# VH-VL binders against Arf guanine nucleotide exchange factor SYT1 (SYT1): the designs that were tried, part 9

Target 1, 216 residues: Arf guanine nucleotide exchange factor SYT1 (SYT1), of Saccharomyces cerevisiae (q06836r405to620)
Amino acid sequence: SRRSSSIVNALSSFVNLRSSSLSSSRQQHLQQQQQLQQKLDVSLEDLPPVPAPEFSDSCKDFLIKLAPYGKFIGIILTEKDDEFKKNCLNYLLTNCFEFKNDPLDIALRKLLMFLELPKETQQIDRLIMAFSFAYYKAQKSYSKKKGIECPWSNADQVYFIAFSLLMLHTDYFNPNNKSKMTKHDFVDLVHNDKYSGGNEIPMAVLTYFYENVTAK

## First folded at step 12 (VH-VL)

Design c63 (from c40 with heavy chain S104T)
Fold by ESMFold2, look of step 12:
Structure c63 (fold): chain C 216 residues (1-216), chain A 122 residues (1-122), chain B 107 residues (1-107)
Amino acid sequence: as target 1 above (216 residues)
Amino acid sequence: QVQLQESGAGLVKPSETLSLTCGVAGGSFSGYYWSWIRQPPGKGLEWIGEIYHSGSTSYNPSLKSRVTISVDTSKSQFSLKLSSVTAADTAVYYCARGHYDYWTGYRPFDSWGQGTLVTVSS
Amino acid sequence: DIQMTQSPSILSASVGDRVTITCRASQSISSWLAWYQQKPGKAPTLVIYKASTLESGVPSRFSGTESGTEFTLTISSLQPDDFATYYCQQYNSWPLTFGQGTKLEIK
């Protein structure tokens, strides 16, 4: 698929989505650690060198070793294309986040409340891919149990919409951008993409997401 | 449950502006898409445009240069202005409501006003 | 713009008949299709949304089906109250567009 140069640059910028408080005990633990690191204004470079995985480590074993790194865990697990770290990221997102009840925009806010968005495009891609798989799986399982239709066709569709929402947020809240992406720009970008399933989402529903991301 | 009612002048001179208001009663205003749809006598239905409760609009491209839809959330009203009218704009004008809920889905026009005839004539 | 083509334009039928009205979209609209019934001098009323889901209060003799870009409205046993004009409408893409209508008349 094709990508705009301005959109790619916007994704390379540091961005955070904030939300209301979370009620999960696992999410509360992550929140406590993140709050301490934010209060101290700590960067990843100020922390001890990241430990390497040992050949005997399970994903859980390695995540326990990463716990002191707090919000930087997402950056660490996406630094390179590593199958073990990819599995650890999936384990984290599946077992330490609760997405089943949330519209996509709320779930993204939860993700970015606890994990710092990487600056490098390839790391952002790996994080959002992992999020989208975990999110889709949770939504599909929840909808099946409730006897209702899943809102999403597949994880690739979720990935494309999540990526588009991040691009929108970065563009809209960039103080140097005088020509912000309009609703119609966003809807055209997403709804015209047949290969990622954006065209299967009604334009009015994309308005719902646009308004939620640009307002709150 | 929800009730929609169109109001405005039924006769408009050519080249002037058609102006209508839709009052909304008996339901929430937020979270809905508020549309204007018209039907020329003996013809089919044409979507004019919609407004989300935030004020965000989407217009039929065929009318976009002449149409303005506005919302007044405090009065639970939304309005239509169509400028530079001609005899081709003679129609029954309806207001209607669309609804999206993440889990229960997207329903288009589940509630309509009774309609009001607007005639464009000298 | 997505063109919605209905057939037939006029359908003559008797009470008790099974009738089918067809609507074809010019491109994919997924399942985002609605059917409306309109009586003379009245506003349209929603019958079916998302291709096959009955609106609350609509009799079970109405049903909707989809296959690709082709959509059908079926009335399994026509009643006197069912003589009206029927419109399909896609709501996937702006502008929202309606079919030209099918007038269901008494034979």
Scores: ipSAE 0.691, ipTM 0.885, lowest interface PAE 1.3, mean pLDDT 86
Fold by ESMFold2, look of step 13:
Structure c63 (fold): chain C 216 residues (1-216), chain A 122 residues (1-122), chain B 107 residues (1-107)
Amino acid sequence: as target 1 above (216 residues)
Amino acid sequence: QVQLQESGAGLVKPSETLSLTCGVAGGSFSGYYWSWIRQPPGKGLEWIGEIYHSGSTSYNPSLKSRVTISVDTSKSQFSLKLSSVTAADTAVYYCARGHYDYWTGYRPFDSWGQGTLVTVSS
Amino acid sequence: DIQMTQSPSILSASVGDRVTITCRASQSISSWLAWYQQKPGKAPTLVIYKASTLESGVPSRFSGTESGTEFTLTISSLQPDDFATYYCQQYNSWPLTFGQGTKLEIK
């Protein structure tokens, strides 16, 4: 089972507390948690020093050590170009997230609900690259099980579109940006890309993603 | 089994505005791309533009300065206005729908109206 | 704009013949090509989409292939109902564009 590990259970339980329809006592708990988050604004620097992995640690062993760091696990695993931490990130994304049945925009939202986006560009790149690889593999596997064609040509295409959607969201919802990226601008930029396969996605389909990312 | 039906004036004077409405029955309106396509008598097909239920439009650049497509989801209707018409705008006008679903893919115009002839003449 | 060029413009054939209609795109459209059949006085109907996928209810004698920017509609054994005008259409890029048509006539 993908939900048998302690970290999988912890992350899944947190998602369930954020359900759109909750009981009164659960809603009061969620409201209190949200208020505390706003007041405290905890940063990674406020937490104990991150433990180093031991030689005998599996990816699972190390992720258990990282569990107290919560949303900062993504930042920790991408701090440097480290092969073990890259493998741990892949393990986390493959075993603790369920992306198989999700359109890309929904899967990105799920990722960022649980993991804080790093501030450094190279860390963002490592996170989204790892996400895109895990996502593509899950989508390919799901498509095969359903007897349907995978929506994606390869993981590089997923990476390009995922990064484009992240940039679109950041640009569109930045209150300091007076000239929001239009649908026309987004679709033209993405659809003109031949190297990562943006040109293989119909302009109407890119409109679907634009509308989903810029809504609500 | 969605049904599309064009309606509007069949005769329009030069320089005036051509106006058509497409009624949609027997199917979902949301989640589809709604297009206008025209065919001059004895000639081929020309895409005019499309609208998503959100109001997001895309127009043929050759017509963009004269075209407005709008949607009214509460009435299950979408419309075409083409301004400053000339004899070159005489054609059978079709409404049609396309569909994208993330998993089942993108199907282009899988349902068409019967078409309505609009003649531009004095 | 992506120009779609069909050949031939007119094709004469008999019931039972194998028929091939070609459509060429002026640039890459991936597999986002559809074929429509239109009979006189009627709206077009979708035959094939995604270059090779048959629309529901379309007879298996229809097939589509692609090679680069060249697309082919094949009818393996013509039936009387198949005499019509056929249009290809790319739906990768705006504006959506149609070929000029191929009229399939009875000999």
Scores: ipSAE 0.709, ipTM 0.893, lowest interface PAE 1.2, mean pLDDT 86
Fold by ESMFold2, fold request of step 19:
Structure c63 (fold): chain C 216 residues (1-216), chain A 122 residues (1-122), chain B 107 residues (1-107)
Amino acid sequence: as target 1 above (216 residues)
Amino acid sequence: QVQLQESGAGLVKPSETLSLTCGVAGGSFSGYYWSWIRQPPGKGLEWIGEIYHSGSTSYNPSLKSRVTISVDTSKSQFSLKLSSVTAADTAVYYCARGHYDYWTGYRPFDSWGQGTLVTVSS
Amino acid sequence: DIQMTQSPSILSASVGDRVTITCRASQSISSWLAWYQQKPGKAPTLVIYKASTLESGVPSRFSGTESGTEFTLTISSLQPDDFATYYCQQYNSWPLTFGQGTKLEIK
């Protein structure tokens, strides 16, 4: 099966499971997402119109043109399903970020420190998917160089865990959320997923990720 | 080189609380899972539960209503309390360490205490 | 709960023999399977973790393999020091569970 189809199916399953298990938390998450989307809309609106790619632009050429947009580059490159902009995003994440030494939670924090999270679910999906591919490639390369086993089975697994951590962080640190996701809630959501390989990660190891995300 | 040592009363009356402490020497709690495991005489091993260094616990559902595991990082100790004991709780009790590191992976129970026999008898 | 079933319960063998102990999980545990050796009156000691990785200080005559939910511990040339009871244990899911044990006796 195709990666994008598998990832979309895994994301739908995760969202549906969260909705059924944590209905009050789902409503709080939706409200938090709306607040984030409003923030992103206002910020990008204040900048000059984004330049269009020229016929002969390489990814590097176009990224240089986008440099003045700073943290909004991720939003710009994910606005539409555009193959050239997707290639530019991959180039950016591969050449301008250093992920190989970082556990996933740290790498995700780095991403979001430098790139603002998009407002729409489809844009978030494209950003996190591109991140997960670049991250997996870096981790696999680093593991091979060190003669150790890569912590990840594939990029789809990375994507599923990355999105799960993003959802956990949003839920846990939402000021309007009275009933925060517990360790057992998080572990159950992730460990029960066979399609993206969450079930291949021991429950005790998922405690490590939960504690790191919620300890901030 | 980590060393674990169980201590506590070896004889407990029925309906009372079994209480054990595991002293930990030579290691930090970061990235480690601290477990209690028991072995009834002549029988196999049963996991009771674990505590992560943060205080986060996971218990065997068969014992969860009676079990409390806690940690005192200032004393490098973790403890087991098992309430409402019966003769079925007579066993050798072990404390053990599980180890996780992101790059080197997860090893269960790579270090064990010597074990202590607790007998439940009137 | 994931049930771990060991076979055989008792295994008699001679020094120099190749022996195999089998453990079956009631559902998928990926590779998160450990083997322990327990000598009389002592705590268990870790032999193999992650199905096939040898713990530090364990002789190379010990090895582990996996196929689906079936796991094996093999001792390629049995030594007198290998007399013990062996336990498998899954550590994928809570509660962590052990097999019932295999007593390895020297003939």
Scores: ipSAE 0.636, ipTM 0.864, lowest interface PAE 1.5, mean pLDDT 85
Fold by OpenDDE, look of step 16:
Structure c63 (fold): chain C 216 residues (1-216), chain A 122 residues (1-122), chain B 107 residues (1-107)
Amino acid sequence: as target 1 above (216 residues)
Amino acid sequence: QVQLQESGAGLVKPSETLSLTCGVAGGSFSGYYWSWIRQPPGKGLEWIGEIYHSGSTSYNPSLKSRVTISVDTSKSQFSLKLSSVTAADTAVYYCARGHYDYWTGYRPFDSWGQGTLVTVSS
Amino acid sequence: DIQMTQSPSILSASVGDRVTITCRASQSISSWLAWYQQKPGKAPTLVIYKASTLESGVPSRFSGTESGTEFTLTISSLQPDDFATYYCQQYNSWPLTFGQGTKLEIK
């Protein structure tokens, strides 16, 4: 419920900034994904049927079985609300990704370089949620080890910002969007979210993310 | 330690353009935002605007129509232009540096120039 | 714009005194408030940021607190070097705005 609320809040805030963009963003995201898929010439449908997990499979075992699917692993693991697959995704994010030294935008980029973003909103939500938790945990652990303050208050905050960054990226690089989200719009979007603690993120940090995400 | 130094004409005629440059020594532009702040004699501080190393700017709405801030990273300097000046624009102008990064968070203006007085007079 | 209102405008105190300067924001700025010290003929210097974090090199007698939209700068025991004008500044939203200043003068 919190997840959905965060997404809804983010989308609502975005919509309030851009009246007609909700339906278009999904379509645009699909289009962008399609364009990316066209460039890579391989679709998940072109691959062998995805194996079902066996009862005896550990997450590690199942991930090994999924290895041939490469960038589609994220899509596979988020296709359904499956607890085992969720755990496998968490395992993947925790053990196969290194986030401890990365700003959120960089971590998110690494994620998306390795895993293709799902097309369906619910799948995206599952992926980003899992990522956010893994990232937050890594950041918190690292900060503790280094004796510094963790930049993030909680995983929900990370989730919101990560999602916002995805929205920003999609918006900015969509050629059909003539009016782009501005730096100020982005900051306002985040700061208006009091539920996840977006309002606690410094404007400068948000500017940092904005500039990095929109950099060509 | 970073050093900021304002330079430019200290006297400007009404309706002309105020032009100042801030030289930055002992540091990089990356990871910082650079601001102009002014202070009329005997009065408080007013933020004019800021620029990032990317060239992204934000201006005070009260001055937006008259203000241009630019950066020249090759020369390690950033500049202020304020057009159509009046006596109200007489002030000590400061350049300042703010720091932001992912790990240490945000620090506002931790480094300032010495300031330069610009007088608008006929 | 977010207005920052400082009080008092002038504060007279003696060496050794405990003094408090208050800054109120017209709307929520979270903790994104800084305090500056400015001596005559000099540029401001950062004293406190994030409402309560002391800038490096600043004496520990300086402290900052926050409560909602109200912020305070406290000097626990005034030293001769502390007599100056102090400004609060929000950096939550553009445009960045300063308080009108508090002149701390010797009684």
Scores: ipSAE 0.371, ipTM 0.754, lowest interface PAE 1.6, mean pLDDT 88

Design c63 (from c40 with heavy chain S104T)
Fold by OpenDDE, look of step 12:
Structure c63 (fold): chain C 216 residues (1-216), chain A 122 residues (1-122), chain B 107 residues (1-107)
Amino acid sequence: as target 1 above (216 residues)
Amino acid sequence: QVQLQESGAGLVKPSETLSLTCGVAGGSFSGYYWSWIRQPPGKGLEWIGEIYHSGSTSYNPSLKSRVTISVDTSKSQFSLKLSSVTAADTAVYYCARGHYDYWTGYRPFDSWGQGTLVTVSS
Amino acid sequence: DIQMTQSPSILSASVGDRVTITCRASQSISSWLAWYQQKPGKAPTLVIYKASTLESGVPSRFSGTESGTEFTLTISSLQPDDFATYYCQQYNSWPLTFGQGTKLEIK
């Protein structure tokens, strides 16, 4: 969405995280994944060609076909703006992830533990958008079930914060970035975005997220 | 139940530095926000600043140039320094705790110290 | 800075009365408003947070409402122990700011 693109651009411009920073984040993510998963440093290019979905394939069927690709499933499903793949990603996030009782930073961490982050900004956008919707839905449902107020106003707000956290993480752990985003920078950036509902989140809560994301 | 207690000199000379410490007992220091708030005699409340257990600080802009808040997690204490004090800094100083819970949101000052009067006088 | 305008400054009432104190924020603070009770010579105590959530241990006669940037603290039936000074406080943005206070006194 135009909104998503705007947010991505704003954050990217702020942290100067374009192509070079994404590469570093990938490395870091890979390192984190490697640390978490003793899995062989296999690249997607080292795997067999990704199967194309058949017309008869349900999302479940297609995901089963993609199962061998493991952490690359997110990349595969976001490579193109494809409605079927989008639906499959949603299916994956809804049925294979448990976000019900997780704070956003924890949920995002879980996501990235299982799915490798795409290199391209547009792919990242698609992934985080899908995640945000799935997460919001899960949170809303859980909150309703528990008789408590949902911590989030809408999926767009979740998207904005999730993306912001992702950018923060990328910036902070990028060794090439000499100037790191400070807490105040992050808080000001997020809180001043009224359009995305950043202003609805207390600065103290944003501090909480900042500290959690930047914690070693 | 968590208990907060302010300590420090109750009398400070003009231009000197006010120094207070808040001791925290009966609860975890980690995961909370710790604030200093002051109240001049017969007046309202003014937030001075806060510190997260990690050491991350936020200050009132009106006092930022003169305020330093620090934390000693090993002692479960956090401190306030206010430099270049004047008579206007005469107040009861409170330390307070804020709480964040993901589901309930940020909960502001749920626990307070008893307060300590600091008088600025020559 | 977000200014919190509290009214009235002084409120005289009798035991059993229903009283309402109002606080207005200079800009949107969403629901991030707290109410405190302060008795003479004592530290403030939290009464309500998130505009309408009652703090544990606070009597149910206390309630909070919000409408836009306007917030109210209501005591449905005043008890002798309720006479104190009340403060609203926003905690959406730094610096955290308080209202000027409302002294609730016995009529």
Scores: ipSAE 0.894, ipTM 0.958, lowest interface PAE 0.5, mean pLDDT 90
Fold by OpenDDE, fold request of step 19:
Structure c63 (fold): chain C 216 residues (1-216), chain A 122 residues (1-122), chain B 107 residues (1-107)
Amino acid sequence: as target 1 above (216 residues)
Amino acid sequence: QVQLQESGAGLVKPSETLSLTCGVAGGSFSGYYWSWIRQPPGKGLEWIGEIYHSGSTSYNPSLKSRVTISVDTSKSQFSLKLSSVTAADTAVYYCARGHYDYWTGYRPFDSWGQGTLVTVSS
Amino acid sequence: DIQMTQSPSILSASVGDRVTITCRASQSISSWLAWYQQKPGKAPTLVIYKASTLESGVPSRFSGTESGTEFTLTISSLQPDDFATYYCQQYNSWPLTFGQGTKLEIK
């Protein structure tokens, strides 16, 4: 969505202004780290052509067909703005991931351990949006079950913070970026976004995320 | 219930380093952030700085160049060092605890030490 | 730095009175505002956090409100034990900052 795109652009711009580095290079670095972690020796291009969904396919059926593609499933499902694929991604995130008891940084890490981050910004946006929705839903359900307040106000807030964490990670581990985002900068960045509810996240929680994301 | 207690020299000479320790009893360092706050006689409260269980710190810019806060979880304590003290640093120094658990939320300083007076005098 | 301005500096009231203390932030601090009570020779005690949430163990006669950058602490019916100095504190941004305090004294 335009809104999502705006958030992504704002964050990217902020990081780029500080580091004078291209967003694409930072994304590549993040992807490289992910690839190293996953020890994958093959690329999506090395795999058979991705099957098209049949009219009779449920999300479950289609995901079964995509199972051989493993970490590339996220890329496949976000390649185009397709409603069926979007639903399948949501199904995947809801049924194949366990986020209910995880802080956002941990949940995001889990996501990226199993799914390779797309290269294209729009795909990243679709993936993180879907993730945020699923995560929020899980968190809300869990909080209700435990009789505690949900730490998140809505999925947009989750999306913003999730994306911010991705950007932070990319910035911090980019060797070409000599000026790293500080904890204070990160908090200020998040707090300045009142539309997504970033201002509602306490400094302490953001500090927690900062420390965990930047940990070597 | 958690108990905080400040300890250290109550008298420090000008240009020397003020050193205080806060002992924490009955609680964990995880899920909390720890702060030093001071109050000059007859005046208001001034936040000095904070430290998290991770060791991450933030300092008041007015004191940043002179302040060091550290934590020793094994001893259940965190410390304050303030270098190059002057008479202006005479105050009651408090250690305090705040909460920042992911599920239970964020709270400011709900637990305080009794405070310790530090006088800077020759 | 975010400046917190309290008013009044001194408030004289009688037991049973409804009293209100105001704190204004120099910029937006969302709801990250706390109120403390301090008695002479003692450490501050938390009364309200998140602008309007009552700390456990604090009497219900205490309440907090927020409107933009303005915050209020209200005691609905003043008790003898309530005479003290009150401080507001923001924890939205570093450095954490306190108001100058309001001394609530007996009339």
Scores: ipSAE 0.487, ipTM 0.792, lowest interface PAE 1.2, mean pLDDT 89

## First folded at step 14 (VH-VL; from c63 with heavy chain T104V)

Design c71
Fold by OpenDDE, look of step 15:
Structure c71 (fold): chain C 216 residues (1-216), chain A 122 residues (1-122), chain B 107 residues (1-107)
Amino acid sequence: as target 1 above (216 residues)
Amino acid sequence: QVQLQESGAGLVKPSETLSLTCGVAGGSFSGYYWSWIRQPPGKGLEWIGEIYHSGSTSYNPSLKSRVTISVDTSKSQFSLKLSSVTAADTAVYYCARGHYDYWVGYRPFDSWGQGTLVTVSS
Amino acid sequence: DIQMTQSPSILSASVGDRVTITCRASQSISSWLAWYQQKPGKAPTLVIYKASTLESGVPSRFSGTESGTEFTLTISSLQPDDFATYYCQQYNSWPLTFGQGTKLEIK
């Protein structure tokens, strides 16, 4: 129920931005990927048909089969609400990404550098949800190991903030949006959350994220 | 240890612009929030505004129309301009630093300048 | 704006006393409250942040607590050096706002 409320809050807050800014965000993401990976600008449609998982496949086995798809793996694993694919995504995020020592904005950036953001809202939700759980787990483990307090209360809080940051990014870098979300707007948006713990995030932290996300 | 030092004219005429600069020494300028705070004689503290090292600002709405805060990262300085001053703007003006660390958290105003008295008088 | 109300405005105490200053916020500020000490003719100094975290270098006799929108600064055993004016400050929302101050004076 809390997770659902987080989704609703995030979506309600950014519903207009999501519809209008997704394409531009994708382009920027692709540009970043191109710069970092020097990969050819290919579409998923240009690649061989995605293999279906076999009954005997472990997540590791299936991910190996998906390796040729590179940045599209996130899209493939979130295309349907499939439990096996969900588990594979979780496995990927837990074992192939390192989030333990990264602020959320940096971790999110890393995620999107390696995985292309899906076009469909439900897919984005699945991806960010999985990411949030993996990130939170990593942060909690790291904090415990270092004997420091975890900066996050739970995965739902991470989800809400991650989603908010994603929407901020898409809004800010959408050339079609003349009115951009301000720092104050962003802070207010997050602090008005009553269900996901956005109000528990310090204003300074939100400002920090805002500045980092909007930095050219 | 970081040191903050206010500088500027201590006397300003009514309707003129108050101008102060805060110099930062002994520490990094980047990654911190820099604020101006004032205190009228015998009264409490009022936050004027802040600037991030990137230049992003936030102002007290009560002063927003008259306040400009700017930063010079090359000199590790930030400044305050308050226009159309009146006797009500007479105060000790402080510059202060807020420190944010992802793992430790945010520490507001962990460092202060010594303050500079600005008197508005004809 | 979030209003911060401190009580009492003036507190008279003796060396060795346990003293408590209270600050109430007009709305929720979570734990984003700081306490400052100011001596005459000097700039304020940070004592407590995040409602209960002691600033480095501050004596352990200082402590902070929170309950809803009510916050307290406690000095367990007052020392001569502790006589000053204390301010609470919220940093949950813009504009940042201070309490009116509590003058702690020697009885």
Scores: ipSAE 0.517, ipTM 0.807, lowest interface PAE 1.2, mean pLDDT 89
Fold by ESMFold2, look of step 15:
Structure c71 (fold): chain C 216 residues (1-216), chain A 122 residues (1-122), chain B 107 residues (1-107)
Amino acid sequence: as target 1 above (216 residues)
Amino acid sequence: QVQLQESGAGLVKPSETLSLTCGVAGGSFSGYYWSWIRQPPGKGLEWIGEIYHSGSTSYNPSLKSRVTISVDTSKSQFSLKLSSVTAADTAVYYCARGHYDYWVGYRPFDSWGQGTLVTVSS
Amino acid sequence: DIQMTQSPSILSASVGDRVTITCRASQSISSWLAWYQQKPGKAPTLVIYKASTLESGVPSRFSGTESGTEFTLTISSLQPDDFATYYCQQYNSWPLTFGQGTKLEIK
């Protein structure tokens, strides 16, 4: 689904919010590299032309070629509806991020700490869908190994909640918005959706997400 | 062991305001959902509303126009005010705790106060 | 509001019996259903949450099941301590709502 330019701009502002609360040395390393790139004030337009995938490239091979592009890798892999780049994005999110122990709001913050959100709505959709798939699989795999019930029904549910959290953050912290989304508004938006399974999450749990996202 | 204890007047005149406080001891007050539930004598249970430690409230629509739930985190207390009471508001009033842990799940009302009878007498 | 309908209202049973109490939600509540036990003059106590998970310290003779919007509390072999009133409660949606109760009596 498409998003307004206002929402896309607000999501870009969300990415500018940075957290120093990383606990993993792997994630601390990735965060350090991303922050160095931001301190150098480089843009994708200033970098060499993005290499095209070669016939012999695995996803890993191509991602290694993209490593110099840092935070822009998400934008590059979602530029167009490309099956190989989609597979590379799935590989990246599955192998370079650890989501298994994270509530969704924290996992989303970690993602956006290392990857710049695209400006185009269709690219944002591709990125968040890929994130939601990788997140769901990590949670499902971890739940299976621990012998516990997975909190999520499927990846579409994760996508709907992740996007709802992005919209909430965007709305709540947008200084141009005089009428912020209330807890009631957010909870009703999510809990009334039966097609994406938002209705399967207790209203009190959605309050937990609301409080965490708005408490920045 | 978390312990909840209701306090307040046991008799309230019709049209006045019922006021109760729940003290929380022996556990964390923050990070939980705090509810008021009532039970008319010989009847079932009715949820009145809840408050998150941040002050965010949710009320039973049937009572919303008359109910205020408040929290004082510094005192580990939360309170109920029910205005314009009638004999129908005579009940045992309970405070109760629910909580959410992402992996363990949501457990509603895992701890209850002993209850306090409030009688609305003309 | 989600109505919770319990049956039966009163259940007479003897020590050692297997008993079943049923609770129906007026719409989907997923698995967000709790069962409480209440003895005369006491506050309710949590027995089962998430439809089928036993609360800590609850004897294994208690169990819960779900099928669609129907939920069942079963006590496999009644003990004297089990005679009480039982309430189901949904916690999926506000307002949180309880069934009307099932009084489990000795006979």
Scores: ipSAE 0.400, ipTM 0.751, lowest interface PAE 3.5, mean pLDDT 84

